# VH-VL binders against Large ribosomal subunit protein uL10m (mRpL10): the designs that were tried, part 144

Target 1, 224 residues: Large ribosomal subunit protein uL10m (mRpL10), of Drosophila melanogaster (Fruit fly) (q9vpl3)
Amino acid sequence: RGKINIQRPKAPHYERARVVAVTQPKYPELPKAKSCFKTRAERTQQQQENPYNEIIAREVRNWLDHSRLVAFFHLSSITADDIFRVRVQLHKQNLHLKSYGSKIIEQAVKNTRYEAIVPLFHSNHCIVFSPDPEKTAALLRIVRRVPQMVLLGGIVEETMLSRNQLVAYAQMPGLHAVQAQLVQTLSQAPGHLIQQLQAHQNSFVQVLDVHAKNQMNEETPKST
Short names: E, the ipSAE of ESMFold2; O, the ipSAE of OpenDDE; V2, 0.75 times the mean of E and O plus 0.25 times the DockQ between their complexes.

## First folded at step 15 (VH-VL)

Design hd1 (from hc45 with heavy chain S54T; framework fv_anetumab; at its last look DockQ between E and O 0.32; V2 from the best seeds 0.68)
Fold by OpenDDE, look of step 16:
Structure hd1 (fold): chain C 224 residues (1-224), chain A 119 residues (1-119), chain B 111 residues (1-111)
Amino acid sequence: as target 1 above (224 residues)
Amino acid sequence: QVELVQSGAEVKKPGESLKISCKGSGYSFDEYWIGWVRQAPGKGLEWMGIIDPTDSYTRYSPSFQGQVTISADKSISTAYLQWSSLKASDTAMYYCARQWDYSFPLDYWGQGTLVTVSS
Amino acid sequence: DIALTQPASVSGSPGQSITISCTGTKSDVGSHNYVSWYQQHPGKAPKLMIYDNSNRPSGVSNRFSGSKSGNTASLTISGLQAEDEADYYCSSYNSGSTWVVFGGGTKLTVL
C-alpha cells in the first residue's frame, strides 16, 4: 500500500474540490491596519464623539458656575513636580488648579456667557477656581513666584477682568473694609454738617454782639 | 506719585566693589517687584534680574547670574545692585524699574546710575 | 541671547504716520504673551508707552498705538512730531526662558 504523500496530496476530485472551495471559511480580509496615526481630523472627531468629553465639559461648566473667582493662565514648559508644588500651595488656600483641553473648554462654554474665554485656550493653559473672591490676592501672590505661569485674566463675581484689572482688584481693600470706611464716612457727615451750621450761627451771634457793644459805647454820653 | 530715585554716578577701578541703590516712593513698596536693566554706552536695554522685596526673592537673567547681586530692604523701600569685583565691561547705565511680575511691564523707571569702570 | 528683532532705524516727516515692528518667537511675542514699548530720549530713562500689546498708560499721547499679530508686534506713531525723535524698544516676557527680553531698539528720526 503506497506511502500516502502527505507533502503534496493529490488534488481532490473536481467535485470534492468544489465542495471544499465553497466550504472554505471566507475570512474577511483583516482591515488593513489603519496607520496608528489618526489624522488630526480623526482625533478631533473622535474626541467630539467621546461621551467622556461631554462629562468633562459638564464638570467645567459646574466649576465655572460655582466659582466666584476664576483665573486663567498660560502655562509654559513646566515640570510635573513644579505643577504639583503649585497645586499644593494653591490647595492650602482652597484654590483649585485644573487643566483641560481646548476642545473641552469650547464645548463647555458654547452658548454661555463664558464663550469669550475660548481664545485664551489656544495654547497650554491652566485654570484656577475658587468659591471666594477674597482669595484673589493670595492666588496672585503664589503664582507670581511661578515663572512658567502667565496671568491672562479672570472672572470675579461673574465679571470678566483683564490681567491688570485682576491685579487692581487684588490690591483693593476688602469689601468689609470698604463698607467700614463708608459707614465711618457716613457717620461723620451729620456731625460735620451740624458743626458747620453751628459755626455759622456762632459767627452771627458774635457779629451781633459786637454790634450791640458798639451801639452801647456810642450812647454813653461823654460826661464832660 | 510713583517715583524711583537711584544713587549718583560712580567712578571705579577694576576689581573694586560697588553697591548702588534704588529707592521707591508713592506706592506700597512690597506689592511690586524691582527689576534692573543695564544699558551699555550706545547699546540697547538688557534685563538683568528682578527682586521681590517682601522676602528678597530674586531671579537673574543667565547673562548676569553670578555676576551681580540684587537685594532689597523693604523697611526703607530700597533695592540694591552690587558687584563684588567690577570689570571694565561693567561700564554702563543701570536702571531700576517697578515691575509687578515677570510678565508685566516696567511701568516706572529710575533716572539711572552711570557706572564707569576705568583703570 | 534671545532678543526681539527691530529695525535699526525708521524715519518720517512731521505729520506722517510711522510704524516700528518687533518680531519675536512663539515663546515671547507669540501666543498670549504681552508686548510693551518704551521710548527713550538721549540721556533719559526709558518711558513706558504701550503695555499689553495695545494699552496706553496715563499721560501717553493717543498718537501712540500698539498692535500684535502672530509673532510680530507693531508700534504706530501718528501725526509725527519733532519730540517723537527717540529710541524705541519693544519688550516681552519669554515664558520659555523665563526672563524678560528687549528688542535691539529702533532709532526714530524726524526729518
Scores: ipSAE 0.863, ipTM 0.936, lowest interface PAE 0.6, mean pLDDT 87
Fold by ESMFold2, look of step 15:
Structure hd1 (fold): chain C 224 residues (1-224), chain A 119 residues (1-119), chain B 111 residues (1-111)
Amino acid sequence: as target 1 above (224 residues)
Amino acid sequence: QVELVQSGAEVKKPGESLKISCKGSGYSFDEYWIGWVRQAPGKGLEWMGIIDPTDSYTRYSPSFQGQVTISADKSISTAYLQWSSLKASDTAMYYCARQWDYSFPLDYWGQGTLVTVSS
Amino acid sequence: DIALTQPASVSGSPGQSITISCTGTKSDVGSHNYVSWYQQHPGKAPKLMIYDNSNRPSGVSNRFSGSKSGNTASLTISGLQAEDEADYYCSSYNSGSTWVVFGGGTKLTVL
């Protein structure tokens, strides 16, 4: 795609810039020609890109808000046929496999309790959404047969769970597996989502650490 | 209490067949996979492959694909490792271990089965 | 099947702290990998000591800790005791190649 100047003559562009510069010195103006044009052009381009990104981010936010089960996976190279078969198999269980850019995820969860998930999306990934937390066992049985998918963690009933907690949740019998009390009990178990964030960011996420510290304080029978 | 109990030591000659076993107890056997790990004398650990006992879904490390057969009988909570024709290089300790999926740890291990293959 | 590099041996005196390294590629010990550590005494099966980079199973002494930075995982044993003398293996899953990888092992000698 190495092109010479013949197909894209620079002279017309230079002539337009010269005309604008001559006009601007004679007419009072807020921004100077070259710096102002660059800044306005950059802002216009950012505004055009931001509205589209924000529409997609709103879609992600809606999925997060309306899904009682969310699971995050690292995704290695996989054929289109194989991932399509996985998507179809999941869809039959009301499990919806999606993938979004990391910047869109960041926009979707900014200023929410889910902001801690952003580092999970700096690698190649996919997300499964579902309104049915009872489908967690079905989800895990399907995806653990997919060598290219690595479970990172999830959200159940608006509570973040580590991958080990999500497996433990999936092994619980009956209707009480969806109770908020049971999810809160699992969030106190080892293997908190914080460890995945430490692996990706080399830093500890404040929100999840606060929950762990509260659990430790309650185990010491001192004045509360 | 999760426990994996393996069959006893075997002494074989090259060319003979062998099937060793691993019996799980103390957990729902078909909720977890069984992985097999080889350790040659004085050497390190090598992951051979896994089986999901629910339907015998199997995956092998490339080094062991076609060299050994992994199978299971969930009705008796038992997984198997089988050779159709042993080689002297198959002399090793063989462990079974429980694993949720590929990326999860091998959390409980059998005691090992020593297989010795010599003329 | 030899993508994880460990030192062949390490040694320390009782009471010291030692660290065993486990270095791999980005695909073996990268940001998306979960590293496990196993202890093996002579004639015994391996025992899980650390999982998911830094978690201890129930019943494992808090003298054992794990960490991961870049493409290197580390097992640290503080307050060395004679019973810590064993072989130590790291492990991770290579989802690109679709199989589990063990390090070559490190023999810890307590002097």
Scores: ipSAE 0.764, ipTM 0.895, lowest interface PAE 1.0, mean pLDDT 79
ESMFold2 (binder alone), look of step 15: mean pLDDT 90; pTM 0.927
OpenDDE, look of step 15: ipSAE 0.857; ipTM 0.931
ESMFold2, look of step 16: ipSAE 0.670; ipTM 0.846
ESMFold2 (binder alone), look of step 16: mean pLDDT 89; pTM 0.925
ESMFold2, look of step 18: ipSAE 0.727; ipTM 0.876
ESMFold2 (binder alone), look of step 18: mean pLDDT 89; pTM 0.920
OpenDDE, look of step 18: ipSAE 0.862; ipTM 0.934

Design hd2 (from hc44 with heavy chain T30D; framework fv_anetumab; at its last read DockQ between E and O 0.26; V2 from the best seeds 0.68)
Fold by ESMFold2, fold request of step 17:
Structure hd2 (fold): chain C 224 residues (1-224), chain A 119 residues (1-119), chain B 111 residues (1-111)
Amino acid sequence: as target 1 above (224 residues)
Amino acid sequence: QVELVQSGAEVKKPGESLKISCKGSGYSFDEYWIGWVRQAPGKGLEWMGIIDPSDSYTRYSPSFQGQVTISADKSISTAYLQWSSLKASDTAMYYCARQWDYSFPLDYWGQGTLVTVSS
Amino acid sequence: DIALTQPASVSGSPGQSITISCTGTKSDVGSHNYVSWYQQHPGKAPKLMIYDNSNRPSGVSNRFSGSKSGNTASLTISGLQAEDEADYYCSSYNSGSHWVVFGGGTKLTVL
């Protein structure tokens, strides 16, 4: 507080620098000891929240372990009524809409093949879990009507899929088990999702392009 | 194999109605949306809105809300863009394009329909 | 709504690499926004060249590549050819307004 100079009024006007400093109190310029340490309240809040974070992280891990379909979405601002309607509509299809903090997701996927998903949760998001990979088409048809939800990608049968791969998977429901196995053999290692979303999205979309071309060859008569 | 074929060029007078079409083939028409894009002479592209042909769910950009009507007839794999009363400012090229949802690309485009409205 | 910013024109000589920028806000060219690029020759419909920031559709030359860094998407054309002379548009879905937006377009001239 002692950095502000005291000024007395002089004609024709005076400075209110001291009044501004009082209305906006600030720490000294170099309060390293105080700024380097968390307050008691901050430490207590962090310690108090850790047990609940572990319980919720275990819930997320259970969902991941028991879901053959997981889809990730960026979530823009949405009213409680609108998200509730989406959640109900999804629930009717055995699709479970959830949202968790990024720290909880980090804890849930720690030491798992899914650590690569963590960067998806540094912004507003939601996740849909289901034991039924056959419900992928129903999921995508419901959420594409929701302007606030943007598909980022998913996990099908323990294989990470780009959003384009997930759409392609949904469009071939009669071959879900075969399609999941084929994508697994063509997909990059599970740890590449960050790279794919940040700068290397081309790599997992290329896998989708190969899968889509294989689908076209299987279904399209060859011309001669 | 995916193809979008639009109706032919139109020359109209202000105040007339118009309905232009976009017929899709080579895919399941109601599996994807149809988006409409306007390009005024010498100008850039403007997204107008979309329709889901499966149940006629529509959504318009704010600048076109109430100015046009987007519709579809999935039984003949055709989407429509229509005006009840054309204005000279409606003179533009109009494209239809296929889109999975709002955040996905317009991956296949029709050839365009030139609409000329002259007084 | 706020359009994506592109340069009005760019030019290059055959064989060069050129880059077209597309700048927006965090709501339209951010970490979770997917940018597409379209090529339009005079009198023709736009053609999708790049989607999801960096992916090429089948049939698009590998001379075309896309990237995104910060709030700027970039289309790079290497080995520039006369046939590349066209207008180029970027596009994304704005997460704040929830509408599709296009850039103003960039005229590429091959010298």
Scores: ipSAE 0.782, ipTM 0.907, lowest interface PAE 0.9, mean pLDDT 79
Fold by OpenDDE, fold request of step 17:
Structure hd2 (fold): chain C 224 residues (1-224), chain A 119 residues (1-119), chain B 111 residues (1-111)
Amino acid sequence: as target 1 above (224 residues)
Amino acid sequence: QVELVQSGAEVKKPGESLKISCKGSGYSFDEYWIGWVRQAPGKGLEWMGIIDPSDSYTRYSPSFQGQVTISADKSISTAYLQWSSLKASDTAMYYCARQWDYSFPLDYWGQGTLVTVSS
Amino acid sequence: DIALTQPASVSGSPGQSITISCTGTKSDVGSHNYVSWYQQHPGKAPKLMIYDNSNRPSGVSNRFSGSKSGNTASLTISGLQAEDEADYYCSSYNSGSHWVVFGGGTKLTVL
């Protein structure tokens, strides 16, 4: 019985391949939720004091309050397919991409600690939310490859960060790595201190030895 | 310290192929992208394209699309710019520079590689 | 070709303050994008002087400052010194075309 090559399974017989192809569940194209990325024009028209805006503003506030990582992006013209792909990638990392109108954002953050973000939302924008600040690196890895998304800044652990600070944060070693480094540094510190303390003593002993040797050499009478 | 070191000056004839290199040091090479910039003699700076060395993702300016190939070998922290067939108009100084993404600045530059193409 | 517009040349005396302008469009220098400035001495590689409109990298003199208003960015050099004589380029990412654009460059002469 020939070893089943698990790495390169023989292509199934044509008939079997056809059956498999036909029985492959055609996953309905996930409805491209057009609704999440309304054009600025569409957003402005809806900005009449609609009770709906208040609901959305509350939603935004809720996301802000429950997120430990928030990133703000300028969003240029992007296709529905492309934004969907980005959303899927982010979602796999438990990152939530949202888009809101500037007025909604303003309403949501009015008289809150987040009011300082309002100037970031003068144009088309999107926001990524996450409960996990450790996902910052993953987030940036994904979005930096999206030319239509320009990083503007973010909030990490309730602290507003510039785009550069956010990148720097993502590049920092994890808390555990830092802890490990600290332990390593602390473990080496006593040895170094001892070495430094002994260095003077050792040097002194060496000088004394040299002096003693020199004295012994002077006391050896030249046996004429 | 972050440093980009480029290969030496090249003198070539039209129709010849060329590959120049840019080696990065002093940082994690796979965390940053490498952009290439052309400067013709007495002219300004032109952005050519960019590469992510981590998986060799590349993007070109339209003017350079199909004219050059940008590649990278992350194992040796080196990016490359290559021509299959040089033209006289390719005579220029070529710079590599570190760039985190499209919208971030070119923060560290190589010393440049002068390419001269003459018959 | 989408390019940022700079004056071809600017001159100043030692100790003076000069400003170089960089004018683009809403898609590049506009309020949602970031402008960088580079200094290039003859025969040398460009050096980043200003990033994100007004930030100065470590090691760059505080005499250099950047600002942006509307579609125009400005580089100001205060206390002009002979060593400041160089070409200066502005740059921005164009969010419409999705590539980096440079200005035409400005030659600064210290008189």
Scores: ipSAE 0.876, ipTM 0.948, lowest interface PAE 0.5, mean pLDDT 88
ESMFold2, look of step 15: ipSAE 0.760; ipTM 0.896
ESMFold2 (binder alone), look of step 15: mean pLDDT 90; pTM 0.929
OpenDDE, look of step 15: ipSAE 0.866; ipTM 0.939
ESMFold2, look of step 16: ipSAE 0.762; ipTM 0.896
ESMFold2 (binder alone), look of step 16: mean pLDDT 90; pTM 0.928
OpenDDE, look of step 16: ipSAE 0.860; ipTM 0.936
ESMFold2, fold request of step 17: ipSAE 0.747, 0.738; ipTM 0.892, 0.884
ESMFold2 (binder alone), fold request of step 17: mean pLDDT 90, 90, 90; pTM 0.929, 0.930, 0.930
OpenDDE, fold request of step 17: ipSAE 0.871, 0.876; ipTM 0.947, 0.949
ESMFold2, last read: ipSAE 0.777, 0.720, 0.730; ipTM 0.903, 0.877, 0.882
ESMFold2 (binder alone), last read: mean pLDDT 90, 89, 90; pTM 0.928, 0.923, 0.931
OpenDDE, last read: ipSAE 0.872, 0.874, 0.874; ipTM 0.946, 0.946, 0.947

Design hd3 (from gh17 with heavy chain T30D; framework fv_anetumab; at its last read DockQ between E and O 0.33; V2 from the best seeds 0.70)
Fold by OpenDDE, fold request of step 17:
Structure hd3 (fold): chain C 224 residues (1-224), chain A 119 residues (1-119), chain B 111 residues (1-111)
Amino acid sequence: as target 1 above (224 residues)
Amino acid sequence: QVELVQSGAEVKKPGESLKISCKGSGYSFDEYWIGWVRQAPGKGLEWMGIIDPSDSYTRYSPSFQGQVTISADKSISTAYLQWSSLKASDTAMYYCARQWDYSFPLDYWGQGTLVTVSS
Amino acid sequence: DIALTQPASVSGSPGQSITISCTGTSSDVGSHNYVSWYQQHPGKAPKLMIYDNSNRPSGVSNRFSGSKSGNTASLTISGLQAEDEADYYCSSYNSGSTWVVFGGGTKLTVL
């Protein structure tokens, strides 16, 4: 009886091979494990239906509606510690740094006057909110020192501004200063006018006096 | 009108120290930063670094870190670029330029300072 | 070294329109980073021609225009004139590396 080569068993007899081939259970192809990777579409749909996203979107809207200063930034890779430091600095000035997903922003501003900001949020971004537009200069002073933050633009007093316009705005004298200047100018205007009017009158009187004196001198008969 | 005026051309030997200046006028000097740009002969522009004159905050490009020192004196609206020990490879035109921050353009440029380092 | 890529040279005839490209990465030209263009005549300091991708400073001819798409910025010069012959540099802040980068420069020749 030939040594049964256990490592290379002789091919079964043709008939047996046929039976085995036919009786081999065709296991249905295991349904391709739905890759747990929810398609971007499924994620988007789930995000749309997530009540939590709506809440956050509402929060964003509230911030936008109650802020007189809003600044938009591109945010590059920054450490949690660094962003925290920035947040603290801003907070000391009553500036609120927030970060939201692009989809949330889109949802928040949809059908609002802020819809135009959506294109700014295609990458990592952060937003700074403030109730005080006079804090624009303070804001810019702080964020300029954060290399990972790039100013994109903002909203001041419900007006959308480019980053250049925002910088220009920050460089303007404060409203109070302008008001003070206006008051000063207005207060000086009457004085100047009066001075000018008086100057002309005084000049006229002087000329008349000179004329009168000259006439009096001509009427004095030379008493030879 | 905004103007940046740089110090005159310098001819130095290797190993010598050098400090060149950039004086700003026509704007609030402490509100804008000053960037420095190197241009080697026949080469392109290289950003070296930047300074906030208000408190002398400085940042350097990695290629220039430790190679040069940028400083400023806001009292006289002047920024400086200095070398402790010049090399022949430092031969270049050096420009200062006004820059709001890192991401803003260099909107006004000095006329440049030519530094020649030769044995 | 992170650098923006420009063609070494571009040429055009008077009256033609030419375009200079500047290619970077998502950390510089790409995304919401701003590209600037500078003109440099021989022996002169660079001059800002375009900032924030497409804005012209005061005094710059309307023949110069800038655009950006993806990681590529473009400077277009319309109605090419002899005076336009110069080196042109693009620049952008690289927010990833946290420094300003320049392109290698493009020599524009007016034929």
Scores: ipSAE 0.876, ipTM 0.947, lowest interface PAE 0.5, mean pLDDT 87
Fold by ESMFold2, fold request of step 19:
Order: structure tokens, then C-alpha cells, then sequence
Structure hd3 (fold): chain C 224 residues (1-224), chain A 119 residues (1-119), chain B 111 residues (1-111)
């Protein structure tokens, strides 16, 4: 925790589709098992970790303000090699693994809508930030293989989600999935494109014929 | 609706091999893990291990490591539990269940497969 | 110990409330452990009754509630009914272990 990591995440992509609809309630449910108090040893360790707490708190706030995906995890004992491998794997997906002291988190979220997350940081934790909410599925597939990371919940598009809501969100088709389908189609040969246009025209003609026949058979007057 | 359907009851002799199945429907099979749970006659539940059908990532509890093989064929939405050489102590009910990861619940369960190993 | 401890049996009369305990360590039933509860009727597969310590799946009666305090999780059944007679199991995951642990089970008898 001695290195200040200032990463410039890629600007969030604008989502034009009606994606990011969740059938479950929007409001997140806080973890049921939480500690209201730190031990004296944990308080002392945390206060001694970084003399530049205000600078680090501003960094956390900047990450929160510019990340459309934030996920919170409990982190149990893990080797430096293993956590480094996880960090590298996540970084390849524009997912940024961070850890901060609870005092710094409290300072960073004070007087913001995210003040409710503070209880999540009373014990060992880590946070993943990303500007890309479409990376939620990739995040969860990577971390479900990390036995030492237990999902607590997250924030997607400024909406707090429970751990179960975050999993449900990840299973919904996103703009990323639609974009991948379009790229595959455009990479096909020109003859395939012509065949697709012909198929759409034939289907469209069939619909118009049915509609025209229904109009002729209907005795209903037009109304306003 | 999510459903897990297991293969029928088996009666085997010690030393024989066995492979039982669990077929999932009503969801994208490779989006969730399949876990296997053992229940010896009159005893409690024992978590045996899991498989992620998407790439066959597999983990076992220490009590079952090297004792069984868990596998899956995602093309037919089916997971398997397999013994190379059955023992009388393998007599139990075996359940499959769906699980997101280690910390999430076993939310849907198969009906169970009774395995009886006797001479 | 690392095992989840449940009473072997509990009993109650119709209409009473009863509580089944599940005790572990801070690694099994601690601040960041998610405990689940399963009901199993004789000859049937287990059914999820409580997850994430206190949440009820859709279709589970609100007579069932879960809680966790210290290193003990509790399943409470209010307004006890004859159909509640079953075996009940808790489960938890010790972060980092790569396996799930069940409690030994509790047989609930409705008198």
C-alpha cells in the first residue's frame, strides 16, 4: 500500500440501448454480517499505513466518480503472487483492483450518496473499479475462480446492487454483446450481406400482404 | 423454470465403475456451477465438489479428492459424478445442485440418485 | 473447531416459535460469511429456505427467518405447523478454502 496508483480509466462508453434494466429492486441490500466496531489493533494499523490520507481519499473519490462499475469484495489471506496474477488478469479487462483503509474510504464518501458502503470496509477487503459496466460479466467470471475473494455487492451506473442483483445484472445481454454480434456480421463476405437483405425484404413483403388483406376484410371505420 | 434431473437409482457390486448424471434445463447451463452433495443412509449432507461446465474448472472437498471424478458436457447440459471402483461405503444418496460460486447458496437441487453397493 | 455445530434435534408444538442454531468459528460463521439454511423432508431433496444469512427465496413462508450474531447463525420458525417437521441444515463457505461445509443437521419434530 505504499504506491499511489493513478490510472486514467478509459472514458465510459455511452449506452444507447435500453439495457441496464434490472427486474429486481434497484436499492442494494447491505451485507447482513457486519461489524460495527474495529479492534484497537486494526485501528492502529490502519492509521499508520499512509501519512497522506487526504490525497488517497481524493483518489478514491475520483475512482468512484469516474467508474460506472464498482464491486466490493471481502479478501481473505492470499499470497502476493496470487493477488498480483488476479490484478493482472483483471487489468486486461479494464478492471482495476484496489484496496484502501476504512478511514480513507469513510473520508472519501463523506457527504456523498455512497456513505452507506462504509460498513463493508470494517475488515479485509478489496474493490474493483471500471468505467465499463459491460465488463461486469467478465469481472464475475474471473473472481469466482478466486477462493479468497467473496462478492459483497456493487454499484452499476450509479445504482447500488446487492451481490445477487449484481450477478443478475451480469447475466443480462448488454451493449457489448450486441456490439460483438454486429462486428461478426460486418466481417462476413459481401454475398452473405446481400442474402440477408433479400431475406429481410421477403419477410417484410409477407407482413405487408397480411396487413393489406386484413384491411380489406375489416368493416371497421377509421377513427381518430 | 430451473430444473435438475438426475439419472435413476443404481445397484452395483464393489469394484465396479459407475457414472451418474445430472441434466439442467430452464437456464443457461454453463452460467452456473454444478455441485455434488452426498448423503449416506441416515446421515447428513456432505459437499463433494463442483464443476464449472463452461471450461470444466473442477474442485473437490478434501474428503473426496481422488475418490470421485466430476465432469460435464455443456453441449447436452449435463454434469456427471463418476467412480472408477466402487466401495460398500459409497452407498448413499447423491444430489446435484446449482451454485454461482463457493459463497452462494445451492439454490436448485436434483431429485437425487440412490447408489447401492453390495454383493 | 472448523465444523458447523447444530443441535441433533429440536421439538415444538403447533403455533410455537422455535430456533435452530448453527455455530462455527469466525472463519465459518463470522462477519463476512454468508450462511444458508436447507429444509429436507424424508425421502426428498433439500430445499433452500434462507440465503445470505436472512434472505428468503420466493415462495418461502415469512414464518421462516434467519439471523447471525457473533459466530452463531439461527433459523427461526414461527407459528410452527405440522409440515415444518423435517431435517434442517446450515451451510457456509470459509473464504479461501474452495469447499462448502454443512452442519450436522437438526431434526425438527412437531408435537
Amino acid sequence: as target 1 above (224 residues)
Amino acid sequence: QVELVQSGAEVKKPGESLKISCKGSGYSFDEYWIGWVRQAPGKGLEWMGIIDPSDSYTRYSPSFQGQVTISADKSISTAYLQWSSLKASDTAMYYCARQWDYSFPLDYWGQGTLVTVSS
Amino acid sequence: DIALTQPASVSGSPGQSITISCTGTSSDVGSHNYVSWYQQHPGKAPKLMIYDNSNRPSGVSNRFSGSKSGNTASLTISGLQAEDEADYYCSSYNSGSTWVVFGGGTKLTVL
Scores: ipSAE 0.796, ipTM 0.910, lowest interface PAE 0.8, mean pLDDT 79
ESMFold2, look of step 15: ipSAE 0.758; ipTM 0.891
ESMFold2 (binder alone), look of step 15: mean pLDDT 90; pTM 0.929
OpenDDE, look of step 15: ipSAE 0.862; ipTM 0.936
ESMFold2, look of step 16: ipSAE 0.772; ipTM 0.898
ESMFold2 (binder alone), look of step 16: mean pLDDT 90; pTM 0.931
OpenDDE, look of step 16: ipSAE 0.863; ipTM 0.936
ESMFold2, fold request of step 17: ipSAE 0.761, 0.734, 0.778; ipTM 0.896, 0.887, 0.904
ESMFold2 (binder alone), fold request of step 17: mean pLDDT 89, 89, 90; pTM 0.923, 0.926, 0.927
OpenDDE, fold request of step 17: ipSAE 0.870, 0.873; ipTM 0.943, 0.946
ESMFold2, fold request of step 19: ipSAE 0.757, 0.784; ipTM 0.890, 0.902
ESMFold2 (binder alone), fold request of step 19: mean pLDDT 90, 90, 89; pTM 0.925, 0.930, 0.923
OpenDDE, fold request of step 19: ipSAE 0.874, 0.869, 0.875; ipTM 0.947, 0.943, 0.946
ESMFold2, last read: ipSAE 0.784, 0.752, 0.785; ipTM 0.902, 0.890, 0.904
ESMFold2 (binder alone), last read: mean pLDDT 90, 90, 90; pTM 0.926, 0.928, 0.927
OpenDDE, last read: ipSAE 0.870, 0.873, 0.870; ipTM 0.944, 0.946, 0.945

